# VH-VL binders against MKRN2 opposite strand protein (MKRN2OS): the designs that were tried, part 39

Target 1, 223 residues: MKRN2 opposite strand protein (MKRN2OS), of Homo sapiens (Human) (h3bpm6)
Amino acid sequence: MHCAEAGKALIKFNHCEKYIYSFSVPQCCPLCQQDLGSRKLEDAPVSIANPFTNGHQEKCSFLLRPTQGTFLREYDGRSDLHVGITNTNGVVYNYSAHGVQRDGEGWEESISIPLLQPNMYGMMEQWDKYLEDFSTSGAWLPHRYEDNHHNCYSYALTFINCVLMAEGRQQLDKGEFTEKYVVPRTRLASKFITLYRAIREHGFYVTDCPQQQAQPPEGGGLC
Key: E = the ipSAE of ESMFold2; O = the ipSAE of OpenDDE; V2 = 0.75 times the mean of E and O plus 0.25 times the DockQ between their complexes.

## First folded at step 23 (VH-VL; framework fv_sotevtamab)

Design F4 (from E4 with light chain Y100R; at its last look DockQ between E and O 0.04; V2 from the best seeds 0.00; counts 0 for: pae O 2.7 > 2, placed apart)
Fold by OpenDDE, look of step 23:
Structure F4 (fold): chain C 223 residues (1-223), chain A 124 residues (1-124), chain B 112 residues (1-112)
Amino acid sequence: as target 1 above (223 residues)
Amino acid sequence: QVQLVQSGAEVKKPGATVKISCKVSGYTFTDYYMHWVQQAPGKGLEWMGYINPNTGYTKYDPKFQGRVTITADTSTDTAYMELSSLRSEDTAVYYCARGGTYDWYEGDNAFDYWGQGTLVTVSS
Amino acid sequence: DIVMTQSPDSLAVSLGERATINCKSSQSVLYSDNNKNYLAWYQQKPGQPPKLLIYWASTRESGVPDRFSGSGSGTDFTLTISSLQAEDVAVYYCQQYYDRWTFGQGTKLEQL
């Protein structure tokens, strides 16, 4: 029972003219040891969104996870990612050298990209059937697996493109999909991982406050 | 302050190639996509394509596909748009525009900063 | 491609009066992940580049006056100028950035 340590929420707060990141607001500033209890509303901590979700709770989504380990624990930024597609019930369809798999677990820490819009009700109702029919195609037999061309990514992308086409939307090539949807999320995930690990190790992480670009003085309207 | 400064106006003959530069300052060049937009005289705006300066990835509108090349020089924080096989119809103002990343965490993908535009005149 | 259609093509409004520009998309530009509409509004004055006014259909860009507001969701959007100022005379464009980037044909706003 790998207790999916639900990634501790990260918070950011301002003190000592720095941004301080931690899992929780400490009683005292880690930099100056002043009590943080009397915070002005202006200094309210901001929650940092966790880029990772339980993939099995993400309906009709594209999922990414490390092939080995988890993003927060073992992922080194170079490890191969495995991808899959969820049905409406959270089953993750994914393609490997073993063929199409249907996972009910193992994707508890994933990057998710929703594939359907909330108003795509017709597609939502047919999603599971469509995904199953797609997945049972001879195109995705184990012997057709190729690491570079016919893999987990092409499986997911082909399915996505079928959905897009059905909705009258433009199809995406691998580069476009990667650039638009995967790269930003993986970048964010990388930042989060770095922050998370730093906090885990040191208890906090400190960055400089972005210099509020001095709004040019509102030119005092000479009455 | 974020600035996008484009190269000056160009006059070209039909069949020629034009290359426009867009030098950026005030932000990290590689953190944002650079887009190019065409505007013919008295006409609307047409998206031409974009580049991720960090990866070099480009995408073009099919209308310009095969004639347009967008490049980025990260050493000089400059994006380039090259348009070949120029036609009279290519007479337009061309804009570079900063876009965001296509992710809800990274912000909007609208064009928040624009170059001043570069007029390209194609005349025989 | 998502086609953006603005209405009207031109509008003349008196100073201090409300100006309303509509924009329709051929497909929904609402993104399920964040429940945001990938729609922007731009103002373009003669000889100038477009200026971003509104993004996410309803969020004003920094420095944009409060008289500008965006509304709508899915396929139907509206830019409203609550009280027209002389400096608001321009061409306005809607843009979707949900699937590539396409602009409306523009609406010319003139002063009466």
Scores: ipSAE 0.035, ipTM 0.660, lowest interface PAE 2.7, mean pLDDT 90
Fold by ESMFold2, look of step 23:
Structure F4 (fold): chain C 223 residues (1-223), chain A 124 residues (1-124), chain B 112 residues (1-112)
Amino acid sequence: as target 1 above (223 residues)
Amino acid sequence: QVQLVQSGAEVKKPGATVKISCKVSGYTFTDYYMHWVQQAPGKGLEWMGYINPNTGYTKYDPKFQGRVTITADTSTDTAYMELSSLRSEDTAVYYCARGGTYDWYEGDNAFDYWGQGTLVTVSS
Amino acid sequence: DIVMTQSPDSLAVSLGERATINCKSSQSVLYSDNNKNYLAWYQQKPGQPPKLLIYWASTRESGVPDRFSGSGSGTDFTLTISSLQAEDVAVYYCQQYYDRWTFGQGTKLEQL
């Protein structure tokens, strides 16, 4: 089975002293083969939240996508991620070795971080102008692109910090923004991808009782 | 012990200007927003604006925009609110109040510490 | 602008009885991304500045007695005093801080 963008709904249910994940409640338990019909499941199934959204429907947001392919189909957890900033119309401004692009498509399966917080919504009136003016400066020409220090991530974060300065807020460094806001979302996404792919391939996925993670999800570069 | 101490009561004529001080102690003045709130006699509370004492950034409620100026002096840990072109309806108690931090995501907050208030009476 | 409306305007309650004050905002003060309601409650006694009781809709400020509790989400909020004490006679204000800092008109709580 090949799923459309944003994937199929997922559930979790408890049976055979394990958590079982699937696209729907199966007729029989995949572990013990007992019939699950007609109230055999003591605890109600729980729906699993989808960490991905259509980035073109997000206003004034930081978006994250795989540089190649999509999260659910192709992402391996190690390859580079690309980032961008949406304007008020869902156009994704992003910086690469080709300069600043203004994408109307290609971000339909994204991790999104809203940038305008409570008490900042007045900035929405000026957002598109500020983002365009920022993006046409000589700092973001194609030849200035550099993988480690002048890339898609530094472009996005520099713009965020210009907005924060204009709103009298504390500046963010890359490490703190990444650890506080990006990593938690990419960890959740990685777990969801693993679960989704296992269910697609085997019909279900199984875990034991909750306990500490042995190893956190690993991502590639952000740009 | 966090403490906000305001300057004393003032009597003003219409058209004059008043400047109220709010001196803080017991915390780092430059780590929190300082807000100003008006309370007319027998009336409720109205937010006037704030300052980030670290940067000097200010924001004002539209009702007071153009008449209010909020400043901070980090050498004396003192915030000031100046209200110009006074009218009789400006007769009120004015409070300074400590707000949240400048953090982008969850910095904004309610007012946990207040000054004692300063009565300004505007009469002709 | 977010308008905060309290009800009732005044309330008389016997000592030891429950007091309930309602606050409604003209638009939601719940930020879905952090799941927090940007809503606070204050108590103001005559001749004193307001005192913070509750923030984030339901979190009690340090030193506030357990009889004070806040509840609600989105646009509808409630301050409850489970057993009225004589020192609770005051005016109570709700406040939103989602978009600026605006207050309700106040509710005067009196002893029957």
Scores: ipSAE 0.638, ipTM 0.820, lowest interface PAE 1.4, mean pLDDT 89
ESMFold2 (binder alone), look of step 23: mean pLDDT 93; pTM 0.945

Design F5 (from E4 with heavy chain H35Y; at its last look DockQ between E and O 0.04; V2 from the best seeds 0.00; counts 0 for: pae O 6.0 > 2, placed apart)
Fold by OpenDDE, look of step 23:
Structure F5 (fold): chain C 223 residues (1-223), chain A 124 residues (1-124), chain B 112 residues (1-112)
Amino acid sequence: as target 1 above (223 residues)
Amino acid sequence: QVQLVQSGAEVKKPGATVKISCKVSGYTFTDYYMYWVQQAPGKGLEWMGYINPNTGYTKYDPKFQGRVTITADTSTDTAYMELSSLRSEDTAVYYCARGGTYDWYEGDNAFDYWGQGTLVTVSS
Amino acid sequence: DIVMTQSPDSLAVSLGERATINCKSSQSVLYSDNNKNYLAWYQQKPGQPPKLLIYWASTRESGVPDRFSGSGSGTDFTLTISSLQAEDVAVYYCQQYYDYWTFGQGTKLEQL
């Protein structure tokens, strides 16, 4: 029972004219060793949201996970991602060379994209049946699997497009879906992973404050 | 300060091609989507397409599909919109507009900065 | 395509009075991911590009006066100018960016 250590929340705080990231607010600044206890409300630490969720808790969602390992541990940014669709009960439907699988576990650290709007009650009520009917189509038999064209991504995207069509929305091509919904989340995830790993290794991560770059040097008027 | 500066007005004949530039400053060009919007005289606003300058990915409105090409030059921080097979109906002001970074948590997709517009007149 | 319909097409309001512009979407523009409405309001003056006023249905853009406010959710949205100023004479557009990008037909706001 690998207790998926829910990725420790990251925090960001300002000190020494830097952003400092850590798992928790330290007693002392790691840069100057000053006590951080008397923080002004203005200097309150900001929580950085974990971009990863338990996919089995994400209803009616598109999910991404590494094919091997986890985002926080083994993912190197180049490894193949596996994708799936959740039903209303957190079962993850996904397509591979073995056909459509229905996973009750294994997606505990995933990037999630909700596919239904709030108040889409009718679609939500039909979601499981629709997903099952879709998934039982002969189109998704194991022998039809093709790594480049008929794969886990096309399975998920085809289903998404069916849902969009049912809702009277425009269908999305792979590029659009990727650029609009996947890339932003994967970027965020990548940043988070970088921070997380750095903090895990060093105890903290430091970046420059964006506001300091914008002041052009006041040209000292030579009197 | 964020600025989008478009190329000057164009007069074209039917069947010709027009290429409009939009040079940006005051922000990282590759961090935001660039949109093009058409506005015919006295009419509303119509989205034509967008580009992700970072990836080069483009999407077009079906109405303009096949005639519009959007490109980005990251070396000059300039977006381009090319419209071919011009018709009288293409007489309009064309705007480039910056959209927010599409981030699920922090981004917005509203068009926060606009170019001054480029009038394209298609006349026989 | 999500069709955006504004009402009225034109509105004349006296200075200092409230102006209200409605926008209706043919489909909901509320998204479950962040529980935000993908709706914006723009002001366009003659010979100028549109200016963003409101995004996420109710968030005011930086530099926009407090007299401008956006409200609504799902399919029905409202732009309110609490006290009309002379500089507020313009055409106003709603926009959804939930499913691509579509604009309302515009509402011309005039001074009485």
Scores: ipSAE 0.038, ipTM 0.575, lowest interface PAE 6.0, mean pLDDT 89
Fold by ESMFold2, look of step 23:
Structure F5 (fold): chain C 223 residues (1-223), chain A 124 residues (1-124), chain B 112 residues (1-112)
Amino acid sequence: as target 1 above (223 residues)
Amino acid sequence: QVQLVQSGAEVKKPGATVKISCKVSGYTFTDYYMYWVQQAPGKGLEWMGYINPNTGYTKYDPKFQGRVTITADTSTDTAYMELSSLRSEDTAVYYCARGGTYDWYEGDNAFDYWGQGTLVTVSS
Amino acid sequence: DIVMTQSPDSLAVSLGERATINCKSSQSVLYSDNNKNYLAWYQQKPGQPPKLLIYWASTRESGVPDRFSGSGSGTDFTLTISSLQAEDVAVYYCQQYYDYWTFGQGTKLEQL
């Protein structure tokens, strides 16, 4: 049950002039098979940031998850993503062809974007009421759902813009929100998924050291 | 060249109202919050409130709520601060200052340009 | 409210020597999502408005001499003037802009 332990640590360490990624420091270097277990590495291993969080522990946040399955195990990079907004108790409000759902579970592996920025925290006291009132309006009934223009994403963004207006902030169009705040996080998530799966399948993953991109390969003695 | 030019010093009696102007130039007035700051004689700086000149949205320090009104006239690129029911402890220099933008993410910022200040003296 | 407390209240430093002013906030002004400290330093000379020196705790405003530097994170911050000049005699204020806008009480920096 290798994936049941979501949030496994990933590390990077340097050996054989390569960056090696793994879940833990192995007993032997996977490239040269030199024993690593009885002595310290020259450089300390570096922990790799996990882009996923338990969305039910996030307050007042925009959440992203695969419509089907999970990011680490099943997401192929091309299937649809579903979005929602947490209230102050971690309940995820999300809109689909079945109307607005209020999920207490199912978002444990999510990309999270906090929606309340500095100087907006006064909205916290009214958040749950605003989100509930917004969600019970006739605009989000099941029969109004439409894949391209009236969907989970437009539901979330419309609510965000109501909050921004109430706080005297600039409203966001879909393209702006997506490019500035969603895409960077999905890009990092995609890279993490690639590492995680490679390590799970092969025990490690290897990249070149960036500092060696302008150097010739290790060849003769003095050069 | 960013400039904030305030109206001149004023002498007022207790119970009166003062209205201070802050004329801006050298930047787009409607792109930035405008802040107002009080400095009583020999004392530090206290934020009073701000305005989004584009929308008219205002927020005030609760300490001044109910006595202060901040407005903006986008046709003249001028912000105003009006303080009513003046009392002797309102004797201070009042500054306008430019701060951050309205951008949702990291719009807030320090006060990078200040007006020259307006002394208001409240005495009988 | 986030209360900003400076120390010392007054400081006398010889020309060419280092001056250090501390600022403590009653709660963290570090926003973890962007890893920025919402903290600024201002200089104010008699009869003049405050002048921004440093924002984001350590970023020097354009035109500010490199002898001014800011450091610290979370709740504890420091303004350092590496080699005092005569024109640096002023009152210095820290300010947080994380939740509302509050200033420290000021530190009067004097020559001698």
Scores: ipSAE 0.545, ipTM 0.781, lowest interface PAE 1.9, mean pLDDT 88
ESMFold2 (binder alone), look of step 23: mean pLDDT 91; pTM 0.934

## First folded at step 24 (VH-VL; framework fv_sotevtamab)

Design G1 (from F2 with heavy chain D103E; at its last look DockQ between E and O 0.02; V2 from the best seeds 0.00; counts 0 for: pae O 4.5 > 2, off the site)
Fold by OpenDDE, look of step 24:
Structure G1 (fold): chain C 223 residues (1-223), chain A 124 residues (1-124), chain B 112 residues (1-112)
Amino acid sequence: as target 1 above (223 residues)
Amino acid sequence: QVQLVQSGAEVKKPGATVKISCKVSGYTFTDYYMHWVQQAPGKGLEWMGYINPNTGYTKYDPKFQGRVTITADTSTDTAYMELSSLRSEDTAVYYCARGGTYEWYEGDNAFDYWGQGTLVTVSS
Amino acid sequence: DIVMTQSPDSLAVSLGERATINCKSSQSVLYEDNNKNYLAWYQQKPGQPPKLLIYWASTRESGVPDRFSGSGSGTDFTLTISSLQAEDVAVYYCQQYYDYWTFGQGTKLEQL
């Protein structure tokens, strides 16, 4: 059981008029070497949420993972991403040149997009059957795989659109779905990866604090 | 009515290149894959490859890989098959054939409509 | 690659008699997930392109006479002509489209 090293949580704290990122709060500031122990509550470290989740724990979700390696280790921002859809039990349905796969593992570090609202109980009850029926179509035979068109992404998007249609909702094209749901999450992931790797290499990462524009003093109303 | 009309017979020398056209009518060209099939004289049918006219994506049989190029012109509803480095063994009738669509659920994936065939003769 | 083998290579049948052509695949062309056999039968007359007769192993193409029928599953398939007509003299091919596309070597059907 390779304990998937849950990506170390990141923290952000303020010191030396900078934002400092690290895996944990150090005893001393890496910039000025002052002791950080006597921090004011105002300077409390903020936890940065890990954008990656275990895909097998994400029900009825669209998942992204690197085709090779992991986001935190090997992903260079240019490598191909693999796409999958989870059922209610965490099995990941995905399409490749090998056909439709049903993965019980391998998606432990994924970007997830929930496809159902929590109140969609009826759809959730039918989800697994619908996904299975969809996935058993001859459209998804291995030899029909096309890198640029009939691929893992089109498989997932086609399924999503089938669900939307069943709900009487407007279908999404690839561009709309990507811009609305995928891009925001991948941007967040990219930022996190950058921070994570920098911290791993140097022990900390430093950014400039946005200058709080001093709100001009509210002019005292002349009585 | 669905029709696939191929270009006329070709005579080529060894080492030459031949390009055959297949013009379609009576259906939406981009909705179906276009296949090419070789049939040597008195021999069986051999699949060469296909194109998705909508995307331009192609797949080839390994036997023809590197010598065959399939293209589609959506403006003229015409598919093309180009075969280079022709050999005497390439003397055959070549057929375009409409396949299925693979983007949606279960469809007819057999070759339901065929061109009339184009004879290519490779002779010294 | 899936290899398709037809039997016999040639068949002579009298008019009005039954013709039977067999096709065997080197591996199953049954897609278990949808329970469909990815097999087709074609008729080819001299100087003409092939004509689709049967798809999904047993479904007749539109306009194909009822005397043509397909049967079988997995690796073994049969084309049957219940009562041979003079116009049925042709070469018949089976095709799998389960993994790419491959054809049988053909069966020549002649009239006795």
Scores: ipSAE 0.024, ipTM 0.623, lowest interface PAE 4.5, mean pLDDT 89
Fold by ESMFold2, look of step 24:
Structure G1 (fold): chain C 223 residues (1-223), chain A 124 residues (1-124), chain B 112 residues (1-112)
Amino acid sequence: as target 1 above (223 residues)
Amino acid sequence: QVQLVQSGAEVKKPGATVKISCKVSGYTFTDYYMHWVQQAPGKGLEWMGYINPNTGYTKYDPKFQGRVTITADTSTDTAYMELSSLRSEDTAVYYCARGGTYEWYEGDNAFDYWGQGTLVTVSS
Amino acid sequence: DIVMTQSPDSLAVSLGERATINCKSSQSVLYEDNNKNYLAWYQQKPGQPPKLLIYWASTRESGVPDRFSGSGSGTDFTLTISSLQAEDVAVYYCQQYYDYWTFGQGTKLEQL
């Protein structure tokens, strides 16, 4: 399917004194229709980092996904996000009203925060055992689930803090972890979703100078 | 003004134990890891281990595991390194050095302040 | 276990000339998530403790003259002294702090 290739690449290039976003460098500028040979772009196109990854290929990581649907197709920016912790095999441990699930699928489009930092990689050997033992404790039984104080997020953060204590590191406050590590990534994801959908719909997206408000493209197609 | 002041030189026999102190001033002792580094005569620097003075958590280089014990006394702002079962090849200058913070993200760092060093001589 | 190897073991450089010391790690010390190299350089004069010169591979410690610069990424790193002064005669060590704290064997810099 053609859509998979287009959704994988997102670039920014300069032409007509504007930033133009697309999945690939088009043959012609979508604004002025000039041929865009390799020598006609003054600066090289910039690759825009995809904030999403296949969570099942991530080890020892905190993952976010929409509770329903996927980020790129369905997420509206307001609906609930679900979180989980990967083991060393990409199995996603996550807590809900049904207890702890050990998902082998469903997290293929996730925001990922790696949890093992430099000088913590020795923990990887114990990670799967610790995560499993933590997850089978009575604290995470289905009937213990509570939307505000005993949920998927508190499950994940409590495990993280157990690991940090075992490694002699400072524990993470929920507010600090959220504001320093989660929110910046969800803001980047929101911006990326907007660009991706506009490019999918119109073939490109254009913004004014770097300091100016972005404008949706007026035309359609590559050239 | 950050200072790390170590105890004086020592002469020991093989099989003995040495305990070196490192007293800090000019910063909050419990906010930073304290590391210990060995330098044998004419040789390079070798990391031995560290302590989190706030919690007592320690981590050691496997080369020294089992022979080194690092402790901290927060009432005197002093770290200690004890090396047991001394051998002639343990003859060296020993340094304490301030490392990074305990933060999960980007806590680890280079050693920005060092003690003056303590010569330990192990004679046969 | 990350092994740090410096080259050369010693060099002699005339005052005012450029000195270049290389350091190679057996594994990358670049953490991709923050794009930082966990690499430092130290200067040590006889009878003195080491002095931190450079951390994060290229950031000068406060009070270090701008003739000292660090460069490189991943596994290959360089300390450069752009114009050698007499007080720069010392032994120089690189150090990684990505996984444990491992030093290179040292490079003795002499005045030619």
Scores: ipSAE 0.619, ipTM 0.815, lowest interface PAE 1.5, mean pLDDT 88
ESMFold2 (binder alone), look of step 24: mean pLDDT 91; pTM 0.941

